# Designs tried in a protein design chat: VH-VL binders against Cytochrome c oxidase assembly factor 8 (COA8). Part 182

Target 1, 167 residues: Cytochrome c oxidase assembly factor 8 (COA8), of Homo sapiens (Human) (q96il0)
Amino acid sequence: APERGAERRDTAPSGVSRFCPPRKSCHDWIGPPDKYSNLRPVHFYIPENESPLEQKLRKLRQETQEWNQQFWANQNLTFSKEKEEFIHSRLKTKGLGLRTESGQKATLNAEEMADFYKEFLSKNFQKHMYYNRDWYKRNFAITFFMGKVALERIWNKLKQKQKKRSN
Key: E = the ipSAE of ESMFold2; O = the ipSAE of OpenDDE; V2 = 0.75 times the mean of E and O plus 0.25 times the DockQ between their complexes.

## First folded at step 18 (VH-VL)

Design mj17 (from mi1 with heavy chain L105I; framework fv_ebronucimab; at its last fold request DockQ between E and O 0.56; V2 from the best seeds 0.73)
Fold by OpenDDE, fold request of step 19:
Structure mj17 (fold): chain C 167 residues (1-167), chain A 124 residues (1-124), chain B 111 residues (1-111)
Amino acid sequence: as target 1 above (167 residues)
Amino acid sequence: EVQLVESGGGLVQPGRSLRLSCAASGFTFSSYTMNWVRQAPGKGLEWVSEISSSGSRTSYADSVQGRFTISRDNGKNSLYLQMNSLRAEDTALYFCAKETPFDYIWGTYAFDIWGQGTMVTVSS
Amino acid sequence: QSELTQPRSVSGSPGQSVTISCTGSSSNIGKGYDVHWYQQHPGKAPKLLISGNSNRPSGVPDRFSGSKSGNTASLTISGLQAEDEADYYCQSYDSRLSGYVFGTGTDVTVL
């Protein structure tokens, strides 16, 4: 039985965004779109006196961001690969070369490409459903922790006001 | 079965370099933050380094900062630790450790899966 | 000190209850970071016993319990068994080190 070559899952290289926010910034920054995912990364500010709860929130947001970046980078790579394969297969079936007589890359018509998009969406429907489910789960968790952090900050402000009144 | 297997340990002279590897199986490696933890002979555990799921974020203990580099290849389900300028104090059993899935209620992070470790001995 | 302080050793008879303390500072446990506990048998990898101060992972016996108060966390082993003879480590995060910190470790012996 021929050893089915392990399909090298071409994982999109982890594009470390070269965007570095200013060192003295006390704010979150939004970077340019990532070349693979097309998502804009957020560079999270870390306060000097970050609370454990704030750290948990930040970590959750960072992990969720990385999860999104990886998902879309891989989806875009898969899409591009399958699109190219589709084009090549259709051109071959038509007896056409990959290049026109003018040397331009041969393209398919809009109707043929519509068939590709429909097939791609159908094939990836379940994957997108799971992504959406997990996206909501993560974002609900983020919102929940944002609420906790907000309450913690309010409580700390109240304690500081009481201490100032007692002195 | 969920498993981590460390390799690349050995005897090295001070000032030399060594690269450790950790092979992951039985779970979606690319979804988890990974860590290196070491244990000197007859001593306690010491955290060495962390790398996020995508590899975009890394952190190091002060004891190894500037000398060690953590990296990962998610396509190969592999974690690495490049150790440069090795010292006698770096002599330890090195474990790779997987971080727990995110707890959506408590937001806790612990190490739920550990490898068997690979021994690094730095001696003249 | 870059480590959480644990007693060097704790001993008990079978069926007894033993408690291991893990004392930190205002930069780790005292700041409110969670504490995790690990069991390590000789020549074995550490095993997670307690996550997030008091949460037991699946497969960990109910005789293990964790608590935290102030700058001190505690692991209690109720109904001590011979198989509980091991090293125990607490773990937390330290804001000054910007990294994880382990306890000095406690050797638990069953008499």
Scores: ipSAE 0.872, ipTM 0.955, lowest interface PAE 0.5, mean pLDDT 92
Fold by ESMFold2, fold request of step 19:
Structure mj17 (fold): chain C 167 residues (1-167), chain A 124 residues (1-124), chain B 111 residues (1-111)
Amino acid sequence: as target 1 above (167 residues)
Amino acid sequence: EVQLVESGGGLVQPGRSLRLSCAASGFTFSSYTMNWVRQAPGKGLEWVSEISSSGSRTSYADSVQGRFTISRDNGKNSLYLQMNSLRAEDTALYFCAKETPFDYIWGTYAFDIWGQGTMVTVSS
Amino acid sequence: QSELTQPRSVSGSPGQSVTISCTGSSSNIGKGYDVHWYQQHPGKAPKLLISGNSNRPSGVPDRFSGSKSGNTASLTISGLQAEDEADYYCQSYDSRLSGYVFGTGTDVTVL
């Protein structure tokens, strides 16, 4: 199974993330988010005087959150489905039932389950690489628009300063 | 080929309800924000409602707020509009529309794919 | 229902230039929201012509161009052709309504 450094940096099911869009800015809150905050939707505040550029940034952040949640929900379903199919197929090859004599769900030994994990990772490698690439593109775009918003706010403060001196 | 196909229109009495459907094909439906837009006979276009790619965020025009409910089923590649308490002024051709792909430079959003529309007539 | 004003009708001869105005207010175009343009032939669905004020999608002829200044956006058709005879709508976002708004529509006639 290949070790994917981009997965460890970009997205983690453990809830750890370096990019943090909290209710307050990341400047005010640096600690890692709780495990569940990476998997839960963030309800973004819409300020009374939101500019068109600020709206674009908020919409991009909201769409990226939804895209990320949908990807991992689908991967969890695919993993569960393929795991059960693998176990079912191997039990049939051995001539065994889906249940033990005690009524428990039949399972495979650790070595055979390791075969499943290797096959799953290999099979889904390209999908995860494209996900990581798209994750980077989205997060760079977010950073780009955050910079634009920051410049807009600086410019607005300068215009207020000039208006005050002019009046 | 990329297509949006509306259905569920018809003649209905004021105060009654109707549900519109929009079937999507040829693109990844779950990746895009979707909209309903209507056009009264001989009149211009009017935006009705928007739903985000996952379905978690919705918005409505003032004229339909509280009466219409937009929804989607990404497993069926389908968009819906539940229309309650229908009024004569809701009479229109109803289009479903897909928002453009995300533009990482300009951040533009427009409606790039439209269906043919389904006609809703509200009269006694 | 629409807050964006367009001329009701505009006409021109083949090969001429035609400009359609779209005038809004300080809550939409004047606030800085993008303007998009759609073409609608009789009995057909609208087609996106211009997004983000001036960007042409693939497949839209280069004779279509858009611009925006102040409260007003403009669509220009340079070298008018018979197939350009249609209705044209502008679209923007309105912060007061918290939603999208379309223009009143312009019927372009080719003489």
Scores: ipSAE 0.698, ipTM 0.888, lowest interface PAE 1.0, mean pLDDT 84
ESMFold2, look of step 18: ipSAE 0.695; ipTM 0.889
ESMFold2 (binder alone), look of step 18: mean pLDDT 92; pTM 0.941
OpenDDE, look of step 18: ipSAE 0.837; ipTM 0.942
ESMFold2, fold request of step 19: ipSAE 0.683, 0.681; ipTM 0.882, 0.882
ESMFold2 (binder alone), fold request of step 19: mean pLDDT 91, 92, 92; pTM 0.942, 0.944, 0.943
OpenDDE, fold request of step 19: ipSAE 0.871, 0.852; ipTM 0.955, 0.946

Design mj3 (from mi1 with light chain S95R R96S; framework fv_ebronucimab; at its last fold request DockQ between E and O 0.42; V2 from the best seeds 0.69)
Fold by ESMFold2, look of step 18:
Order: sequence, then structure tokens, then C-alpha cells
Structure mj3 (fold): chain C 167 residues (1-167), chain A 124 residues (1-124), chain B 111 residues (1-111)
Amino acid sequence: as target 1 above (167 residues)
Amino acid sequence: EVQLVESGGGLVQPGRSLRLSCAASGFTFSSYTMNWVRQAPGKGLEWVSEISSSGSRTSYADSVQGRFTISRDNGKNSLYLQMNSLRAEDTALYFCAKETPFDYLWGTYAFDIWGQGTMVTVSS
Amino acid sequence: QSELTQPRSVSGSPGQSVTISCTGSSSNIGKGYDVHWYQQHPGKAPKLLISGNSNRPSGVPDRFSGSKSGNTASLTISGLQAEDEADYYCQSYDRSLSGYVFGTGTDVTVL
């Protein structure tokens, strides 16, 4: 299990990340949700005695995290952009401005917004289908390599046990 | 067609800077780790730097650490290498290279697409 | 420059086999890291020939084969042809350098 910590102990300079991993961590560490993807990044520990197989697993996990964060950051941006465009288009059709009389952003009722959600899901169905396919492929591969690493660690322990018996 | 095209090489004096560019086309640039590899005249290949698909992770050879900065702009399908404090030893043909996708069975990653290179000459 | 040692040159007659060695250390090949092979014709970019020690990418003839044992990887070209005359480089990862390393390169000559 990743260590849990919301330890933002240092004041960051202007324009810098609010996240600072522990200096002497020997474990993977989960940070706060990313501003754009809304996903929690994993900060991967690289042990001194990391085997080549363990490195392959770590690389796969790192690549998968980057792929996933890029996908959701882009989807969240696209969702926000298309939502605003939909609202703008519907307000224009009704002869209304983008702001209420109080200066706040005008919006649509829940029934009108349901049309947007339905259209967005329909428009992005194929993209999400490919994302889900790739997500499953990546997670299957991660599980497969976790099994390989587990077997490697068991084998190394058995070799050490056999060496101790022969001494 | 799949293509990588380097540019920005030239003749410069020691201590000066250059910025190399690599334009990618024919594949989804943002999905792949990218690398710079150089080859001094009459010599072999030397790995220079790596940047992850999002640009969030970078690595450098010891010979260039602190002087070179790799970056990418996935919106422009472009890879960059900022080279500062250039030395005569940096004289080489500089290639950009695409890593293969992770092999889900064997975990293999190698450099499958290379550009033709851009020549950097550092001399007095 | 490099941690991986290759012979400077290797030669063979058409139709014969040649083997190029690539010797590393306990921090790279000997640690168990994969070895890749690249072919480079004069004036051209390198081309991936073998990945993951022995895997041939699509379009690479089956006369090219790779293997790895201990600190040493080998590329074998069986049935040597004139177009195989080129430079060949091995590549691995080095844990001590935290980066990729290439071999010194081998000039293959077809007699």
C-alpha cells in the first residue's frame, strides 16, 4: 500500500507546484489530484537493488500513468470547452446573453443540460471505447509483470535458502 | 509517412549555445518517449537524452548533464534540445529517435524510427 | 566513450555466417538488461535490427538473429549478403549511469 500523506510542509514560491515528495522515502508515494486530469499521480521509488524486470514494471506503470493523465486532462478540457459552447449556442438561440443581469454566468436547466451530456457521450463513445480497450490491455500487462516480479523474488529467496543449506 | 526531421545544427564557437528541433509526422507523437543520440565524425553512437511521452520525466548522459535541456511540445509534434556551454567534444551529428511502445509480453523498448540527423560543429 | 565493447571489424564471404560480439559489464548486460542491435549504412541513420536480445522487427530478414548470455550479446548474420556491409551497434541500459549505452560499433565487410 502507498503511504498516505498530505504533507505540504514548505511554502512554495509563486507559480510552483504545491506538492513536495518526502526526501528519504523508500516507497511509492501518491500525491494530491492533478489540477488538470483530476488523477492522483504516483511518485515511483527506484530502489538501489532494482532488477531489470522490476525496472520494466516501473517503466510500464510510469508510462501508463502519463498516458492516463494526458487522456483525462485533454478530456476534461474538451468537456469544459464543449459545455461552454453548448450553453452559449442554446442561450444565443433563446436570445439571451452569456451573463445574467447580476453579471454571473448564465446557464441552462437540468433538462436542457441533459441534451449536452447525451451528445457529449455519443460524440466521444468511440474515443472512450478505445481508451477502455487500451486501459484493460495496460492493466493486464501490469498484472502480468507484477506476477513475473513476484516469481523472481520467490526464486531469489529459494536460491538464498539453498545456498545457506549448502554452507 | 512516418518521419523525424532534425534542424538547427551549424557551426558555433565553444561556450555558445544552439537549439536543435525535431519535427515528427506520421505517428501519434504524444504517445512515445523520445531520445537524442549523437555520433561524432568517424565515431560511434552516443545516447544524449530521453524525454517521456508527457514531457514530465527527462534523463541525460553524464557528459551533457547540466548543459543540455531536452523538451517537447506535443501540440506542435516537436522535440527540442537546448545545448548550452558547447564544447569541441559536442561536435557530432545529432539524431532524434522514437522509442518503440512497451512490449506487453517481453517489456522491450528500443529506438525504431530515426531522423537523418543535424550536424553540430563546435570549433574556434 | 562506451561501456559496451564490440570488435572493430568482422568480415565474411557471401553466404557465410558472421557473429558480432557485444561485451558489457555487471552494470548493464551482465545485470540482465536487454540488448538491441542497429544497422547503419554509410551516410544513413541507424535502423533497428534486433530488439529485446532476439526479436526481429517486421521487415528484418530471418538471417539476422540475436542472443545474450552472461555479459555478452551476439548478433549473427547467416547467409551474408552484399547489402549487409554496414556498421552495427549494440545498445543496452546501464544502471550505474542511469541511462542507455551503445557499443563501440563493428564494421562488417563482405569479401
Scores: ipSAE 0.696, ipTM 0.886, lowest interface PAE 1.1, mean pLDDT 86
Fold by OpenDDE, fold request of step 19:
Structure mj3 (fold): chain C 167 residues (1-167), chain A 124 residues (1-124), chain B 111 residues (1-111)
Amino acid sequence: as target 1 above (167 residues)
Amino acid sequence: EVQLVESGGGLVQPGRSLRLSCAASGFTFSSYTMNWVRQAPGKGLEWVSEISSSGSRTSYADSVQGRFTISRDNGKNSLYLQMNSLRAEDTALYFCAKETPFDYLWGTYAFDIWGQGTMVTVSS
Amino acid sequence: QSELTQPRSVSGSPGQSVTISCTGSSSNIGKGYDVHWYQQHPGKAPKLLISGNSNRPSGVPDRFSGSKSGNTASLTISGLQAEDEADYYCQSYDRSLSGYVFGTGTDVTVL
């Protein structure tokens, strides 16, 4: 039985965004769109006196961002690969070369490309459903921790006000 | 079965370099933060380095900062530790450790899966 | 200090209860960072016992319990068994180190 070559899952290279926010900035920054995912990364500010709860929130947001970046980078790579394969296959079936007589890259018509998009969406439907489920789960968790952090900050402000009144 | 397997340990002279590897199986490696933890002979555990799921974020203990580099290849389900300018005090059993899935209620991060470790000995 | 302070050794008879303390500072446990506990048998990898101060992972016996108060965390082993003879380590995060920190370790012996 021929050893089915392990399909090298071309994982999108982890594009470390070269965007570095100013060192003296006390704010979150939004970087340019990533070349693979097309998502804009957020560079999170870390306060000097970050609470453990704030750290948990930040870590969750960072992990969720990385999860999104990886998902869309891989989806875009898969899409591009399958699109190219579809075009090549269809051109071959038509007896056409990959290049026109003018040397331009041969393209398919809008109707043929519509068939590709429909097939791609159908094939990836379950994957997108799982992504959406997990997206909501993560964002609900983020919102929940944002609420906790907000309450913690309010409580700390109240304690500071009480201490100032007692002195 | 969920497993981590370290390799690349050995005897090296001070000032030399060594690269450790950790092969992951039985779980979605690309979804988890990974860590290196070391244990000197007859000593306690010491955290060495962390790398996020995508590899975009890394952190190091002060003891190894500027000398060690953590990296990962998610396509190969592999974690790496490049160790440069090795010192006698770097002599230890090196473990790769997987971080727990995010606890959506408590937001806790612990190490739930460990490898068997690979021994690094730095001696003249 | 770059480590959480644990007693060097704790001993107990079978069926007894033993408690291991893990004392930190205002930069780690005292700041409110979670504490995790690990068990390590000789020649074996560490095993997670307690996550997030008091949470037991699946497969960890109920005789293991964790607590935290102030700058000190505690692991209690109730109904000590021969198989509980091991090294125990607490772990937390230290803000000053911007990284994880382990305890000095405690050798638990069953008499």
Scores: ipSAE 0.872, ipTM 0.954, lowest interface PAE 0.5, mean pLDDT 92
ESMFold2 (binder alone), look of step 18: mean pLDDT 92; pTM 0.944
OpenDDE, look of step 18: ipSAE 0.808; ipTM 0.935
ESMFold2, fold request of step 19: ipSAE 0.687, 0.680, 0.688; ipTM 0.879, 0.880, 0.883
ESMFold2 (binder alone), fold request of step 19: mean pLDDT 92, 92, 91; pTM 0.944, 0.943, 0.942
OpenDDE, fold request of step 19: ipSAE 0.871, 0.869; ipTM 0.954, 0.954

Design mj5 (from mi1 with heavy chain Y104F; framework fv_ebronucimab; at its last fold request DockQ between E and O 0.52; V2 from the best seeds 0.71)
Fold by ESMFold2, look of step 18:
Structure mj5 (fold): chain C 167 residues (1-167), chain A 124 residues (1-124), chain B 111 residues (1-111)
Amino acid sequence: as target 1 above (167 residues)
Amino acid sequence: EVQLVESGGGLVQPGRSLRLSCAASGFTFSSYTMNWVRQAPGKGLEWVSEISSSGSRTSYADSVQGRFTISRDNGKNSLYLQMNSLRAEDTALYFCAKETPFDFLWGTYAFDIWGQGTMVTVSS
Amino acid sequence: QSELTQPRSVSGSPGQSVTISCTGSSSNIGKGYDVHWYQQHPGKAPKLLISGNSNRPSGVPDRFSGSKSGNTASLTISGLQAEDEADYYCQSYDSRLSGYVFGTGTDVTVL
């Protein structure tokens, strides 16, 4: 997700945006986009009869969401900072000010900005490749455990029907 | 070298507060759930608190709920335990511990790296 | 109860096998939660021995093995050596407490 207008601090945030679902909700809830990562957090429901396997799946999903939120919050901040530094450096080299006559931030043309985008992609290529690897690992694990939970639920229903027919 | 180093322990009177710190090095601190575990002199291990990798989810043992607050600063690779309204029964060696990464096949989480502990003594 | 029950002490001669039990309830081990085992020498931090009931981390000798059945987990040391003299703790999760629980601890003595 791209940066979208959050102009606060230049440090990476440590968490997701505050959202409080209704009390006693029996459903997962998707909150508004986080200010820093621009990702929508899921607020997970914990059922009273949650099995240990269901708990493992929920913890995996929660930790994956936190990992993803932290990564994109940090990347959005880094992108914004490095873009501003690049613009400042190029304007200084050209002998230009940081503000236009109207007081707006001076910028570079599209050709000049293309150099920044190529440099940024090159510098961060390895980091994004490791992110993609870990993203696939996590999503495969989530899918695997979703299947295990589904089988557990089917097996429990079959056992219940078999017990009733035995009476 | 992968290690956890606790600090901030000491002698304190009942009802007072202490703040424990745990400095992490040699691993990506922000990727792992962290825990505090304590051990009273001559006694066994007791789990105290857990904090998720981002710090957004916390949980506490009943014995410390409402008095202790776990927190972390991923920018400083540091874990904290704010201990308020201390009681004599809180006297213990306090360890910080790292949870293992999610095991793809088994979904196992255990405490694989421990610090050497910082001693907290609560007495009048 | 807020902890898992272990024998206070077990002992054995070098080369023999000892088994440490860890008994829980329907809210922890009996519900199906994993059991982990830790070794603690005097004055030292705990060390992970067994994770996920039976998985041995790298660097842990193969004489350590774990199992779980019903409400009970077991740690077996199958070729007892002098350096195995230590305290041993099991750990699980408890759904009623919504948190981790440790066993009472077992002091292993090598005769």
Scores: ipSAE 0.671, ipTM 0.868, lowest interface PAE 1.3, mean pLDDT 86
Fold by OpenDDE, fold request of step 19:
Structure mj5 (fold): chain C 167 residues (1-167), chain A 124 residues (1-124), chain B 111 residues (1-111)
Amino acid sequence: as target 1 above (167 residues)
Amino acid sequence: EVQLVESGGGLVQPGRSLRLSCAASGFTFSSYTMNWVRQAPGKGLEWVSEISSSGSRTSYADSVQGRFTISRDNGKNSLYLQMNSLRAEDTALYFCAKETPFDFLWGTYAFDIWGQGTMVTVSS
Amino acid sequence: QSELTQPRSVSGSPGQSVTISCTGSSSNIGKGYDVHWYQQHPGKAPKLLISGNSNRPSGVPDRFSGSKSGNTASLTISGLQAEDEADYYCQSYDSRLSGYVFGTGTDVTVL
């Protein structure tokens, strides 16, 4: 029985964005689009006196960002690979080479490419449904923790005002 | 079955380097933050290093900062710890540990899965 | 001090309740970071017992309970059994260290 070669899942290399925010910045920064996911990463500011709740929120946001980056990087890689395979297969079926007589990369017409897009979307429909579900779940959680952090900050400000009035 | 298996431990001289590996199975490795924790013989647990799910964020204990490098290969379901400039104090059983899934209510981060560890002995 | 303080040893008879304390500082437990608890049998990997001060993972017996107040967390083992003989470690986060911190460990002996 031929050993089914372990399909090397080409995982997109974790391209750490080389964008470094200024060292003295007290704000979150948005980096350029990632080359694989095309998503703009957020560089989160860490306050010197970060509360445990603020840390939880930050960590959740960071994890969600990484989750999104990985999903879209892999999706884009898969898309590009399958698109190229589709083009090659169709050209071969037509008896056409990968290059035109002028040396340009042979392309398919818009109708043939529309068939590819339809097939790709159909094939990945369930994957996108799960992504959307998890996206909402994560964002609801982030919103919930944002609310908690906001309440904590209000409470801390009120306590500080009371202490200043008592002195 | 969810499993972590450490390897690469051994006897090394001070100042030498060693690379530990942790092979993950039974779960989506690329979705979880991973950690290294060590335990010196007859001592308690000491956190060593953390790496985020994508590998974009890393942190280290002060005791290993600048000497150790945590990395991961999600395509191979593998976690690594490059240990440079090893010292006698680095002698320990090294565990790889997986963080829990994010608790959407409490936002807690604990280590739910541990390997059996790999022993590193630094001796002249 | 880079570690959470635990008693070195705690002992009890079968069926008794024992409590292990984990005392931190204003940079860890006292700052409000969550405390987790682990059980480690000799020659075995640590096992998660309590997550987030008081939450029990699936498969952990109900005789294990966690609490936290001020700078101190506590693990209570009710109805102590022979199988509970192990080392127990608390864990938290320390803002000064920018990392996780473990307790000194407690050896629980069943008499």
Scores: ipSAE 0.867, ipTM 0.953, lowest interface PAE 0.6, mean pLDDT 92
ESMFold2 (binder alone), look of step 18: mean pLDDT 92; pTM 0.942
OpenDDE, look of step 18: ipSAE 0.816; ipTM 0.932
ESMFold2, fold request of step 19: ipSAE 0.660, 0.669, 0.620; ipTM 0.867, 0.874, 0.852
ESMFold2 (binder alone), fold request of step 19: mean pLDDT 92, 92, 92; pTM 0.943, 0.945, 0.943
OpenDDE, fold request of step 19: ipSAE 0.866, 0.850; ipTM 0.952, 0.947

Design mj7 (from mi1 with light chain G99H; framework fv_ebronucimab; at its last fold request DockQ between E and O 0.50; V2 from the best seeds 0.70)
Fold by OpenDDE, fold request of step 19:
Structure mj7 (fold): chain C 167 residues (1-167), chain A 124 residues (1-124), chain B 111 residues (1-111)
Amino acid sequence: as target 1 above (167 residues)
Amino acid sequence: EVQLVESGGGLVQPGRSLRLSCAASGFTFSSYTMNWVRQAPGKGLEWVSEISSSGSRTSYADSVQGRFTISRDNGKNSLYLQMNSLRAEDTALYFCAKETPFDYLWGTYAFDIWGQGTMVTVSS
Amino acid sequence: QSELTQPRSVSGSPGQSVTISCTGSSSNIGKGYDVHWYQQHPGKAPKLLISGNSNRPSGVPDRFSGSKSGNTASLTISGLQAEDEADYYCQSYDSRLSHYVFGTGTDVTVL
């Protein structure tokens, strides 16, 4: 029985965002869209006096961002690959070449492409459901920690005001 | 079985370079932040470097900043540490360590999986 | 480097209780960062013993307990056994360094 060659899942290369914020910046920065995911990365500032809650929130946001970047990078790569395969298959079935007489890349009409999109969405439906579930879970957790951090900051400001009144 | 296996350690002269590798198995490597931790002979543990799950974010201890480079290949389930300008003080057993999954309730981060370590000796 | 301070050694007889302290500063334990504990037998990799001040991972005996108060975390080993002879390290996060820090380590001997 011929060994079924392990289909090398073309994983999107880990796109290191080339955007580096200024070294002396005390703010979060938004980078340009990533080449593969098309998502804009946020570069989070780390304050010198970061609280444990702020650190946990930052780490959760960073991990969630990376999770999103990886998901969409892989999804976009898969989409592009399957789209190209679909186009090639349909052109071949029509007896058409991959290039027009003018040398342009041959394309399918909107109706044929609609069939591809429908098939792609159907095939990836479960994947998108799991993504959405995990997206909500992560964002609820982020929101919860944001609330805790906000309360902590309010409390610290109140304590500082009381100490200034007592002196 | 969940496992980390370090390699690439050895004897080197000061000023030379060495590259360590860590092979991961039994878990989704691309989903976790990875770390290097070292232990000098007869000494305690020292954190060296961290790399995020995608490799987009890295951090280093001041003792190795500008000399060491952490990297990863998620397609190969591999973690790397490029060590340049090695010093006698870099002599240690080097461990790769995996961070725990994010705890959505408590947000705790510990190292739950460790390799056996690879020994780096820097001597004249 | 801002290390967490541990006693160099702690000893006890079988069945006794021993406590290992881990003292930090206002930039780490005293700031409220979580403390983790690791056990390391000679020639072996560290093993996670306690996570998040007091949480025991699966497979860790109930004789191990962790606590934290102020700038100090503590690991207590109740009913000391011969197999508990090892080095123990605390670990936390330091806000000034923006990275993880370990304790100096404690050698636990069973007499």
Scores: ipSAE 0.866, ipTM 0.953, lowest interface PAE 0.6, mean pLDDT 92
Fold by ESMFold2, fold request of step 19:
Structure mj7 (fold): chain C 167 residues (1-167), chain A 124 residues (1-124), chain B 111 residues (1-111)
Amino acid sequence: as target 1 above (167 residues)
Amino acid sequence: EVQLVESGGGLVQPGRSLRLSCAASGFTFSSYTMNWVRQAPGKGLEWVSEISSSGSRTSYADSVQGRFTISRDNGKNSLYLQMNSLRAEDTALYFCAKETPFDYLWGTYAFDIWGQGTMVTVSS
Amino acid sequence: QSELTQPRSVSGSPGQSVTISCTGSSSNIGKGYDVHWYQQHPGKAPKLLISGNSNRPSGVPDRFSGSKSGNTASLTISGLQAEDEADYYCQSYDSRLSHYVFGTGTDVTVL
């Protein structure tokens, strides 16, 4: 039985969430989206009889998650900053204010915003190319170590069967 | 080129606090787990603390748990060790060390870059 | 804190092979965790010598080799040279402590 009940609140589009992870869990579990990266973190379970190979896999998964969260948190901040600068520049060129008469933020139409998205992608192409390369390298490594762990577990079951016949 | 430089060591009285810094250059600091390792005069190496690449995961040796706090500022390429309630047995040369990247073939983590250390002396 | 046991000192003549042992327990080396080796000259920072039991980083002479069996890891210096005179430390992970541990250190003297 859990020692402390989890208090879960639905996430809103504006990002007010209160996540209370289980105090004790025997499984990995997925938390709510991170405020800055918008990625859902995995909270890893560490079994008491974790093998060294299983630990290597878990550390690789943890490090890859941190790497991915850092990348997208930084990209989301850069995207937001450059988007506001683009909108401000285009509104200024048109002689329009930053707010409508009702006080809401003024914005550009979808076709004008498409110019921003194209420009942003072009400016950041090399960074995303290196990200994709590293993403594939990391996921290949994770898959490779998952295979090693699976083989280790099979071998342990076969070794256990051999010992059972002798006792 | 690749370098770790510790600072903030000195002579302090027991029970007082001291903050160590480690400045990194020549590599992408935010990509690596960092460690503090200490060496008492004439003695061997003792692991002190680690912090994950984002700063979200930390670990401490039992001898410093609750007294020392590891932190990092990836924007400044800097690692820190806040040392509170200092004791005579904390007297040591303190190194910061970088973990290797994950070895995709063997899954190995070792400490490949070390600073030259900063001396902390705790005595009256 | 738990430590890995190393001989206090080892000596040899130039050209000899010397071996440094690093003995742990079932919670560290004996459980199957990797062992790393560091070389430390007097007054200097440690330098990574062997990672993952037997892997030499680039720039480390091939006279250094590592191995592991059971609860014990070994560092062998084949063809001892004067510059090999230094302190040597092994390192592993301990599952009971849930963090890294270092060996007690071995002073290598070249006669």
Scores: ipSAE 0.675, ipTM 0.870, lowest interface PAE 1.2, mean pLDDT 86
ESMFold2, look of step 18: ipSAE 0.667; ipTM 0.869
ESMFold2 (binder alone), look of step 18: mean pLDDT 92; pTM 0.939
OpenDDE, look of step 18: ipSAE 0.840; ipTM 0.943
ESMFold2, fold request of step 19: ipSAE 0.665, 0.634; ipTM 0.870, 0.846
ESMFold2 (binder alone), fold request of step 19: mean pLDDT 92, 92, 92; pTM 0.939, 0.940, 0.940
OpenDDE, fold request of step 19: ipSAE 0.863, 0.863; ipTM 0.951, 0.951

